# Ledger of designs, part 6: VH-VL binders against Protein RcaC (rcaC)

Target 1, 117 residues: Protein RcaC (rcaC), of Microchaete diplosiphon (Fremyella diplosiphon) (q01473r527to643)
Amino acid sequence: KVMILDDDQDWLRTLPTLLKPWGFKVTTLADPQQFWTVLQAVTPDALVLDVNMPQINGFELCQLLRSDPHWQRLPVLFLSVLTDPTTQNQAFAVGGDDYLCKPVKGVELANRILRRL
Key: E = the ipSAE of ESMFold2; O = the ipSAE of OpenDDE; V2 = 0.75 times the mean of E and O plus 0.25 times the DockQ between their complexes.

## First folded at step 1 (VH-VL)

Design i5 (framework fv_ifabotuzumab)
Fold by ESMFold2-Fast, scan of step 1:
Structure i5 (fold): chain C 117 residues (1-117), chain A 122 residues (1-122), chain B 107 residues (1-107)
Amino acid sequence: as target 1 above (117 residues)
Amino acid sequence: QVQLVQSGAEVKKPGASVKVSCKASGYTFTGYYMNWVRQAPGQGLEWMGDINPNSGGTNYDEKFQGRVTMTRDTSISTAYMELSRLRSDDTAVYYCARDIYGDYEGWYFDLWGQGTTVTVSS
Amino acid sequence: DIQMTQSPSFLSASVGDRVTITCRASQGISSYLAWYQQKPEKAPKRLIYAASTLQSGVPSRFSGSGSGTEFTLTISSLQPEDFATYYCQQYDSYPYTFGQGTKLEIK
């Protein structure tokens, strides 16, 4: 089961279709305010987080997950338009397991998720 | 206007084939899988398969393997379901429906075609 | 294939009644279950998805619960327009499968 949080709703709407051929059961979420409620209901095996979202960024969510005894080992993959090395380094520093740059092809995203499961 | 519009009723002889169309409008056709579901008179719903309109990849219920073919034409946002070697028990209403999968926030409307009645009789 | 079994197959009730329909999966499907309402000569209408999430525009008297293999659809106060056939559907694994249906009729 894969949970994806991203504020780009057009991108989110296409992700289940892109990932379905690989057998992923995908839950998408655009509103970070619902994050903990959805996380508890879905209990995903992997999480894909956008870095640059209004209100709370993906790095802050990752730090909160790593501080939670229940979720501290959940694989987290970051997905962002930002390509600079300092942002990538920060993603790993907060406990992220992978980092991908947008735009990303479904095949690449699927392969990166599979490697973490 | 978000809708799925299906082709008209068909009457076929046993052994013939039928091809039902489903034209999508008001949304990104390639963004959602298309399901095909049938219902025989007085019976329940039966899932036949789905197609990924972007890739053309299909998944069929094994019951229909070898007789069903699902295709699409992205230039006219239309999906097709062809069923061959028809029998009298293929008499049913055939529906196309946009996939439910992955919709936690309700982005994927519950969207069904109006249905196509296919009657197989000698 | 995952078999979906509904109980009961037929139910008679009166307006104002609380009605419960059960759906059982032959193997675990987490929360990948939807409930549909179908009236004669019409396409099915989705009421609930993800086992408990109400479809937009569906009255709050409808609710869903359950996970794994046991699921329920509840109508808290039956209205005249609710007399219909109800189906559960799993979308966890291919092939997608439906329950046999529950026909709800006026007592």
Scores: ipSAE 0.013, ipTM 0.629, lowest interface PAE 7.5, mean pLDDT 84

Design i6 (framework fv_ifabotuzumab)
Fold by ESMFold2-Fast, scan of step 1:
Formats: sequence, structure tokens, C-alpha cells
Structure i6 (fold): chain C 117 residues (1-117), chain A 122 residues (1-122), chain B 107 residues (1-107)
Amino acid sequence: as target 1 above (117 residues)
Amino acid sequence: QVQLVQSGAEVKKPGASVKVSCKASGYTFTGYYMNWVRQAPGQGLEWMGDINPNSGGTNYDEKFQGRVTMTRDTSISTAYMELSRLRSDDTAVYYCARSDEYYTGYWAMDVWGQGTTVTVSS
Amino acid sequence: DIQMTQSPSFLSASVGDRVTITCRASQGISSYLAWYQQKPEKAPKRLIYAASTLQSGVPSRFSGSGSGTEFTLTISSLQPEDFATYYCQQYDSYPYTFGQGTKLEIK
């Protein structure tokens, strides 16, 4: 099971379709305020997070996740339009397992997720 | 308000194909997955597959792979399920059913069509 | 594929009785389980989703519980309109699968 948090409606609409050929059950979420409620209900095997969202930064959310004993080992893959080395380095520093740049091909995203399961 | 209306009963010979339609109204057609479920006389429910009406992407149960094709026409909010090379054991009531919005990911079927009876006999 | 097994397959009860139907998954499905009611010659109607969330408009005498592999549907005080066949369904992974059904008949 894969949970995706992103404020880009086009990506939330696109990502389930891109991942479908690999048999992933995908849950998408646009509202970061619902994150913990949905996370508890879904209990995903991997999480895909956008870095730059209104209200909360994906890096801050990853830090909170890593501080929680129950979720500290959940694979987190960042998906962002930001390509600079500083942002990528920060993603790994906060406990992220991978970083991919938008736009992303379904095969690349699927392989990165499978590698972490 | 939300409703799914299916095409009428069909009688087919073995080896033929059948195409069942499901017209949606009262909601945003492209926001919800459409499932197809069948039920043979006196038997339980059997999931056949689903389609994402926005993308056209499909998932089929392997039992039907190669014989089933699910499509949609967003201009008329209609989903279709075509089953080919019909056998007598395909005799069943075929239902379309809407899942929750793909944004929520809960996927349980909340609204069902009335069913289409397909009889396969010589 | 995930196999869903219901118990019992057939149940006789009287109006006012407390009725319980169980559903077992062959592997963990978290809370991705729905319960449906089907009356003769009619399409199924969803009663419960996410294992325990009651569908709007469904009477409060219906309740669901469980997670993982063991799930229960309870009708606290059976009414005449509740005599029907009940199905559980997992929607955790493809292909989605249903239990064989529990037929609830008047005694």
C-alpha cells in the first residue's frame, strides 16, 4: 500500500494511474491536516511526500514521522519539482529514503518504491 | 440523486460477446472508480475488475483476463463491460458499482446499478 | 488472492434477536473490509466500510468490528426487513474478493 501526500491536484490524479501496472494500492491526500488520520487508517508500506506544500514542509513532516516509534521505519520517498543539490541533501538529512524530480515516469517511481519494500 | 442505470437483459449463444453499459448521473463521473461484479444464479458475488474513468486505466481479475474489456465514454458518463467468448457458466447478473473517490483511497462500493441479466444458452 | 470466509453460511433467527456474522481473511487486510446486504432480486447495498464505519442512512442496530484477519457484523435487534443475504468484501488488494455470503432467514 502506498500513500501519497501532495498539494498538486494533477499529480494526485496522475500517480495512481502511473503506479497501477505494478499492482500498488494507492491512497492520495491533498490536505496535510488529515495526514495522521489517513496514515492510521491506511497503514501504508511506503509514503510519497511532496517537499513544498502550503502550511507544512514535507521535510518537517518526515522529521515528525521519524520521531514516532511506530512510523520511524516507514519508507519515505520525496517527489518534487526542486532539483537543487541543497534541497536533495536536506531530504536525506531529515530521514528520507529517496528523492525523485517531477515529472517522473511510472516505471522509475514503481522501481524506487519496490526497492524500499 | 446519485444513480447508475444499466442496459437491459441479454440472451447470447456460446462463443458470442456481450457489452453491458452503465450510465452514471448525479456526481462527477471521472472522480470515482467504476467496478464490475457478477453473480451467477444462486451464487455469491464475484469481482471482475474496475476502471478509472478519468484515465481509462483498468484492473481485471485474472479469471477474466483476455476475455473482458472495460471502457468508458466521459462525454455521456457511461462505463462499459464487454465479455467475449461467452460460455454457459457466464450466465449471471452483471452489476456496475461505484467506489469512493480515488483521492480518499477507501475503494468500497457505495452505489450499485440495478443489474443486467445475461443468459448464455444454445 | 485473498480468500474471504464467512461463518455461518446460513442462519435462522427471530425478530428482536442479536445476530452476529463473522468474516475471516486469509491474510491481513487492515481495516479494508466492507459489509453488504442483498435482498432477493435486488442489487447489494453497502452497510459498512473501513470495517466499522456505518454508511449514512443505515440503522444504528448494524455495527462492524475487527481488523487484520477477523471481522464481525452485528445486528443488535433484528427487524423483519433485515432478513437478507450478507456479504463481506476486502478491498485491500487486487483482485477484490467477497465472502461466500450468509443467508439470514426468519425462524
Scores: ipSAE 0.000, ipTM 0.553, lowest interface PAE 13.2, mean pLDDT 83

Design i7 (from i1 with heavy chain D50W D99G Y100R D102Y S103G Y106S E108Y A109P I112Y, light chain D92N; framework fv_ifabotuzumab)
Fold by ESMFold2-Fast, scan of step 1:
Structure i7 (fold): chain C 117 residues (1-117), chain A 123 residues (1-123), chain B 107 residues (1-107)
Amino acid sequence: as target 1 above (117 residues)
Amino acid sequence: QVQLVQSGAEVKKPGASVKVSCKASGYTFTGYYMNWVRQAPGQGLEWMGWINPNSGGTNYDEKFQGRVTMTRDTSISTAYMELSRLRSDDTAVYYCARGRYYGSGSYYPFDYWGQGTTVTVSS
Amino acid sequence: DIQMTQSPSFLSASVGDRVTITCRASQGISSYLAWYQQKPEKAPKRLIYAASTLQSGVPSRFSGSGSGTEFTLTISSLQPEDFATYYCQQYNSYPYTFGQGTKLEIK
């Protein structure tokens, strides 16, 4: 099970179809305010997070996950339009497991998720 | 019964620093962000930033970047806001206010506020 | 930064009146808007969050509506304790920003 949090509706529409060939069950979420409720209901095996969202950034959510005993080992993969090394370094510093740049190919995203399971 | 209790009024000279405290009770201190909001006499509300008491992480409005420092002490459930290089236009009432809840899946700002701390900057 | 503009800035009304305060955001904020009431020398009190959700304990005469860029706070039958300054606040993006306030005063 893969849970995707992103404020970009086009990517939330696209990502499930990109991952379909690998048999992933994908849950998408646009509203970061519902994050913890959906996380507990879905109990995903991996989380894909956008970095820049209006109400909270993905780095903040990752730090919260790493401080939670039940979620501290959940694989977190960042998916962002930001390509600069500083942002990528910060993603790993907050406990992220991987970082990919948009646009991303389905095979690349699927392989990165599979390596973390 | 949620309560936020702030430190008492301060009078400072220009160039000094002030440190305001906000003691939380009636809830899990590390479960909610603590925000700081100020209000100059006769003016509106101005958000300064927040601290995550669990991690110590902070986010400041760019206007205060370099002059504001937010910290916390989890052993006494107290948040602090220190503002340095004070100017006369920093004269305001400073409020702490409770924000986001980590465990619920919902976030809505500022359901509880401290009583406010008056800071007067004058020569 | 997202600019929040309230209308009117000042309002005179009588007990029993229906009053409406409008808040406009300079860009779309979905429903991420809160309304606060502030009485003289007191901290603000949250009345409404998520544009239309009434805070527990707040009288039902208060209501909020709107989404995107235009929002409204309505008091259906004004009571003496309602004379105060009201502020809207967006929490869609950082920095959080407030409207300039609407002072509601007795006629």
Scores: ipSAE 0.000, ipTM 0.560, lowest interface PAE 14.0, mean pLDDT 84

Design i8 (framework fv_ifabotuzumab)
Fold by ESMFold2-Fast, scan of step 1:
Structure i8 (fold): chain C 117 residues (1-117), chain A 121 residues (1-121), chain B 107 residues (1-107)
Amino acid sequence: as target 1 above (117 residues)
Amino acid sequence: QVQLVQSGAEVKKPGASVKVSCKASGYTFTGYYMNWVRQAPGQGLEWMGWINPNSGGTNYDEKFQGRVTMTRDTSISTAYMELSRLRSDDTAVYYCARHKGYSYGFYFDYWGQGTTVTVSS
Amino acid sequence: DIQMTQSPSFLSASVGDRVTITCRASQGISSYLAWYQQKPEKAPKRLIYAASTLQSGVPSRFSGSGSGTEFTLTISSLQPEDFATYYCQQYNSYPYTFGQGTKLEIK
């Protein structure tokens, strides 16, 4: 099960279709306020997070996950339009497992998720 | 009714340590990160780091790594910031400020009144 | 570290004036920007967060705009109580960083 949090509605519509050939069960979320409720209900095997969301910082969310004993080992893959090394380095510093730049091909995203499972 | 009340002014000698407290009231202490920000006389604001009162986890600016220690006591809703090996350029007003990690841009919404730390020989 | 640069550093204005302060980030920070007002010997007070969202209780003459790397704080009709130092702050990436400040003085 894969849970995706992103403020971009186009990516939330696109990502389930891109991952369908690999058999992933995808839950998408646009509202970061529902994050913890949905996370607990879905209990995903991997999380895909956007870095820059208007209401929440993906890095802070990742740090909160890493401080929680129930979620500290959940694979977190960042998916972002930002390509600068500083942003990517911070993603790994906060406990992220991978970082991919938008736009992303379904094959690449699927392979990155599978490597973390 | 959210309040952050800090400890009183301190005068220290170079090489000493100072420990500033920030007592929170009017909200769930463990629901918000506590940040520490300092301001040297006539200068701008400088972020030092934060502590998660729920976990005790911390994140420090690299400039202060090795000299700063942030702790908390949840039984009295108080956060602490200890800075060691003080230098004259550590003379500043030290502020605590809260933020919530997973909310609508509610970063640094409440600040303590500040604690003046003077480092002189 | 993301560098935050404010322009101008000093600004003289009269009551009733429209005042604009600019803040530039050295890299993209989306809308993760806050504006603070600080009066002498007082703690900073948050005016705006998420680049354009006004904090409850802040007068409507204050407004914020921008995204990415360029941000603006505007005071549409300056009042006597608005003379203060203003700071922008990015909260997109660690470490959190502030601009150097803009001191708004009576002309």
Scores: ipSAE 0.000, ipTM 0.545, lowest interface PAE 12.1, mean pLDDT 83

Design i9 (framework fv_ifabotuzumab)
Fold by ESMFold2-Fast, scan of step 1:
Structure i9 (fold): chain C 117 residues (1-117), chain A 122 residues (1-122), chain B 107 residues (1-107)
Amino acid sequence: as target 1 above (117 residues)
Amino acid sequence: QVQLVQSGAEVKKPGASVKVSCKASGYTFTGYYMNWVRQAPGQGLEWMGWINPNSGGTNYDEKFQGRVTMTRDTSISTAYMELSRLRSDDTAVYYCARLYSSGWYPKAFDIWGQGTTVTVSS
Amino acid sequence: DIQMTQSPSFLSASVGDRVTITCRASQGISSYLAWYQQKPEKAPKRLIYAASTLQSGVPSRFSGSGSGTEFTLTISSLQPEDFATYYCQQYNSYPYTFGQGTKLEIK
């Protein structure tokens, strides 16, 4: 099961279709305030997070996950339009497992998720 | 200082629609989800759904899906809940309630409106 | 949907009594449980959230405990203003659900 948190509605509509050939069960979420409620209900095997959202930074959310005994080992893949090395280094420093730049090909995203499972 | 003030009581005929308002003051309206909860006479509390006042996004309980519409007007810090095709069993007190959260963890409803009585009768 | 069941549905007690109300969830909700007090013709008031955290301004005679599926609200020494209906609520999963309520009245 894969849970995706991103504030881009077009991207949230596209991602389930891109991942369908690999058999992923995808839950999308645009609303970061629902994150913990949905996370507990879905209990995903991997999480795809946007770095910059209007109400929260994905890096801060990742740090919260890594401090939680239940979720500290959940694979987290960042998906963002930001390409600078400092941002990518920060993603790994906060415990992220991967970082991909938008736009991303379905094959590449699927491969990165599978590599972390 | 933080308060939610709702519109006055409504009496409606079956098949009509009702639109209840909830005006927020004393806090940043767009920073917290607004929930709607109803209570039929002598009955318990029933969650209907929420609206994110920042985005306008909504989430409704499936039993109200197709009949309920939640909206907001950020210029006057007011949330609205409209329920259509009213039935006698929609007679209830309707409450708006703020979902409190901190550190991304929800903390349930900390502030409630005073309630709006909606009576559906022929 | 997660079913919330309160016990008892009705309770008679006297001022000074220790009162305990139980709430059971049909599946695990961790500590995502709140307790509300509702007086006649008034909106509910949140007493406790996260199963055991008291809301600011709520008297210390109120306490909450539990996790997972079994939770309790305790009033250590009942006061006249405590006669009301009490509701538990889970906010772990959508839809949010409430217990049926426990009406606490004067013996």
Scores: ipSAE 0.006, ipTM 0.574, lowest interface PAE 10.9, mean pLDDT 84

Design s1 (framework fv_spartalizumab)
Fold by ESMFold2-Fast, scan of step 1:
Structure s1 (fold): chain C 117 residues (1-117), chain A 122 residues (1-122), chain B 113 residues (1-113)
Amino acid sequence: as target 1 above (117 residues)
Amino acid sequence: EVQLVQSGAEVKKPGESLRISCKGSGYSFTSYWMHWVRQATGQGLEWMGNIYPGDSDTNFDEKFKNRVTITADKSTSTAYMELSSLRSEDTAVYYCARDYYDSSGYYEFDYWGQGTTVTVSS
Amino acid sequence: EIVLTQSPATLSLSPGERATLSCKSSQSVLYSSNNKNYLTWYQQKPGQAPRLLIYWASTRESGVPSRFSGSGSGTDFTFTISSLEAEDAATYYCQQYYSTPLTFGQGTKVEIK
């Protein structure tokens, strides 16, 4: 099960088809306010988070997950248009397991997810 | 055409265990969630749990947790539901049902098995 | 768990009449992010498995006659059969898929006089 949180609704719509060849069960979420409700319902094996979303910071969300005994081991992959080393270093500092730059190809995203499962 | 075929009726005594099969055909068995739903005589529908055959991931209603085991055999496209420590209130028709959406699931059931009647009495 | 309450328990009508069935949820099944209601309607005839009629509260399943429709949002939902036919005699169930465990209403039995 893979849960993907990103405010780019158009890109989210492509993900189930894009990742279908690898057999992933994909849940997409555009509204970060529903994050905890959907996380509990889906109980994913990996989480893909955008770092720049309105009203929520992906890094802060990752820190909350790492402080929760239930979710502290959940693999978190960051996905962002930001390519600078500072942002990437921050992603790992908050407990992220991987970092990918948009745009990303399905095969690359799938390989990074598989590496963390 | 999509079809789900279940095993035949069962008569059990309290304390025994039940095992029902559901064979899928006409679609990619490993790409859709399979759910188990039961219905006691004169009662409504009750969700028991599900399985994604592609990786054997399962979910259950807490009411059945510790008594229900759901498994799937990819080579025969068959899902199984085992219910242990049977009680008279487990008397029901048991259905398997396929999820409307493939791997992402939204838990709308577009195809159902014909049902398996189970009677638990002493 | 989310509790779905259906009413009436039984509805007895003549062919050609309009049937209106209610389903009330103990909490909202509207997901604000996609503006979709996670609610379905099924038809079950005696001795048969349920049949999917409506999903997303108001979207009709392919092959389902246009006389069947769904409406509502959040906690209050309605299922309508605009003009009853003899073959519509069945029990109708609503189901939510907003949260696990998945739950069904207790059903409304539609009888044709």
Scores: ipSAE 0.000, ipTM 0.528, lowest interface PAE 16.7, mean pLDDT 83

Design s10 (framework fv_spartalizumab; at its last look DockQ between E and O 0.10; V2 from the best seeds 0.00; counts 0 for: pae E 7.3 > 2, placed apart)
Fold by ESMFold2-Fast, scan of step 1:
Structure s10 (fold): chain C 117 residues (1-117), chain A 122 residues (1-122), chain B 113 residues (1-113)
Amino acid sequence: as target 1 above (117 residues)
Amino acid sequence: EVQLVQSGAEVKKPGESLRISCKGSGYSFTKYWMHWVRQATGQGLEWMGNIYPGSSYTNFDEKFKNRVTITADKSTSTAYMELSSLRSEDTAVYYCARQGYKFTGYYYMDVWGQGTTVTVSS
Amino acid sequence: EIVLTQSPATLSLSPGERATLSCKSSQSVLYSSNNKNYLTWYQQKPGQAPRLLIYWASTRESGVPSRFSGSGSGTDFTFTISSLEAEDAATYYCQQYYSTPLTFGQGTKVEIK
């Protein structure tokens, strides 16, 4: 099961269709305020997380996950338009497992998720 | 008020090791990168490395990698820089400085410590 | 490593005059995806730590007087003091944060006659 948090509605619509051929069960979420409620209900095997959301930074959310004994090992893959080396360093510094650039190909995203499962 | 307070001046002999502390206050210590920058007398600024205190993830300038160690203690909001195998060329003022944005790799430095003067001579 | 070259090395001017300082980068520090220039300017007075004046090439830090400004993009950057005051005597450094290692220019010393 894969949970996707992104504030871009176009990407939330696109990502499930990109992952469909790979048999992933995908849950999408646009509202970061519902993150913990949905996370507990879904209990995903991997999280795909946007970096720059209006209410909470994706890096901040990842650091909170890594501080939680229950979620500290959940694979987190960042998906962002920002690819500068220092932003990627931040992603790994907060405990992210991977970092991918938008736009992304379905096969690449699927393979990165599978590698972390 | 955000403040960074560094440990006092050091006088060392060649071959000894140095340890400088930098205590942060007035902000969330684990959410901002801490940088270490030095400046030899009459010279420019030289970046040594940084640490993300939330995870202790570090980056270094390659010229310092084998001699410098940067650590952070979350419980005391204090970062440390250790420099080994000191040489006369390490005589400088050493600064710690906080990154300007929380939870980003945007490494501009908005708040600086007062500096620690280090003299290495025989 | 990105090399920053500042000019002139020293600038001697009278109060009220305009100071124009240059910083040139060996490669672009403009990131196309966010259209931001990863370039800062610091002021350092003798015996003091550096003080942040400008970040993102042109954004003035809170509390910094409006006479200080930054401009430019990519590889060519300018720092301007529109009307010098006696307290502005200092060395000014540019710094890039586009990639590690972080690098500084060699500094421009502004002297008041």
Scores: ipSAE 0.131, ipTM 0.761, lowest interface PAE 4.9, mean pLDDT 88
Fold by OpenDDE, look of step 2:
Structure s10 (fold): chain C 117 residues (1-117), chain A 122 residues (1-122), chain B 113 residues (1-113)
Amino acid sequence: as target 1 above (117 residues)
Amino acid sequence: EVQLVQSGAEVKKPGESLRISCKGSGYSFTKYWMHWVRQATGQGLEWMGNIYPGSSYTNFDEKFKNRVTITADKSTSTAYMELSSLRSEDTAVYYCARQGYKFTGYYYMDVWGQGTTVTVSS
Amino acid sequence: EIVLTQSPATLSLSPGERATLSCKSSQSVLYSSNNKNYLTWYQQKPGQAPRLLIYWASTRESGVPSRFSGSGSGTDFTFTISSLEAEDAATYYCQQYYSTPLTFGQGTKVEIK
């Protein structure tokens, strides 16, 4: 099971299509305010987070996950339009397991997720 | 030619707000981070924050986080820095600077604006 | 934050001489994933904006004269002007872009006698 949080509806439509052929059961979420509710309901094996979201960025959510005893080990992969090394460093600094840049190929994202499972 | 052109000098009083503009030209404005750096007279360079105009994602130095706002207008290729609750120690030259990149590698601040002189005094 | 300390504060030399500037960081700016040092050198002349000279610690920006060079890794970096020219009178700053907040050294002023 993979959960994807992204405020971009186009990506939320595309990413499940990319991942389902690889056997992933994908749950998408556009509203970061519902993150914890959906997370607890779905109990995903991996999480794909957008970095740049209006109300809360993905880095902040990752930090919260890492501080939670139940979710501290959940694989977190960042997927972002931001490609600069500083942002990538930040992703790992907050406890992200991987960082991918948009646009992403399905095979690439799938392989990166599988590596963390 | 890649250029950054900033707005003119400002004279402010303590407690007022400042807004400086930085217009980019000669490049894809939305695909490059824009940084704001200031320099007090005779002093060194101080990073304030940055923005990715394509998404309006921002970062700030904690020192300025509560007083600074950085925005970008994609339609005019212009970045803005607003600093509120001005103090005398905010007197400085303020620069915008583009973070450049080559190939797949990124480097910082390859193009700078001409600077905006800001004086804060009673 | 990463603190950068430059030395000397001022360097007074004659034309043709070699200038050696130091920049030390409080922590490593070498990224293990790509083995690159996130360190830059800028030149700033009075009344002007800074000018990028070196990035990735040792790569010269396009158009920068060959007499300017950078070296070092991890926490210790050196900027060198092999043969000073009158036009090189300026303040030189190192800067790290390894992590936010971005930080600068306090600068080294190079004066030409």
Scores: ipSAE 0.016, ipTM 0.675, lowest interface PAE 6.1, mean pLDDT 91
Fold by ESMFold2, look of step 2:
Structure s10 (fold): chain C 117 residues (1-117), chain A 122 residues (1-122), chain B 113 residues (1-113)
Amino acid sequence: as target 1 above (117 residues)
Amino acid sequence: EVQLVQSGAEVKKPGESLRISCKGSGYSFTKYWMHWVRQATGQGLEWMGNIYPGSSYTNFDEKFKNRVTITADKSTSTAYMELSSLRSEDTAVYYCARQGYKFTGYYYMDVWGQGTTVTVSS
Amino acid sequence: EIVLTQSPATLSLSPGERATLSCKSSQSVLYSSNNKNYLTWYQQKPGQAPRLLIYWASTRESGVPSRFSGSGSGTDFTFTISSLEAEDAATYYCQQYYSTPLTFGQGTKVEIK
């Protein structure tokens, strides 16, 4: 099971379609206010986070996950349009497991998710 | 107010090790990168490395490879820089500096410590 | 690593004059997708720690007087003090944060005649 949090509606529409051939059960979420409720209900095997969201930064959510005994080992993959050299460094510093730049091919994303499961 | 306070001046001999502390206050210590920069008398600034205290993830300038160690103590909001096998060329003012966290992935330094003068002589 | 070269080494001017400082990067520090230049300017007065003035090449830090400005893109950057004041006597450094190791220019010393 894969949970995706991203405020970009076009990406939320696209990503499940890219992953469907690989048999992933995908839950999407656009509103970070519902993050903990949906996380607890779904209990995903991996989380895909966008970095910049209007209400909370994806790096901040990752830090919270790493501080929580229930979720501290949950694989977190960041997916972002940001390719600047310092943003990727920060992603790993906050405990992210991978950082991928949009656009991403379904094969690449699926393989990255599988490696973290 | 955001403040970085460094340990006091030191006089060292060649071959000894140096350990400088930098205590941060007025901000969330674990959410900001801390950088170490040195400046020999009358010379320019030289970046040595940094740490993200929340995870202890570090980067270093290769020229300091096995001589520099950067650590952080989250419980005291204090970063440390250790430089081993000191040479007279290591005589400098050593600064800690906080990175601007609000722009994640940035390495510019918005708040600087007062500096620690280190003299290495026999 | 990215080398920053500043010019001139020393600039001696009278109060009220315009100071223009150059910083040239050995590699581009512009990321075209976000159109940001990963370049910062610092001021260091004698006996003091450096002070952040400008980041993203042209954005002034809070509390920095409007007479300080930055411009340029890619590899060529300019720092300007529009009307020098006595308190501006200092050494000015550019710094790139596009990649590690972070590097500084060698500095431009601004003297007030």
Scores: ipSAE 0.042, ipTM 0.685, lowest interface PAE 7.3, mean pLDDT 86
ESMFold2 (binder alone), look of step 2: mean pLDDT 92; pTM 0.938

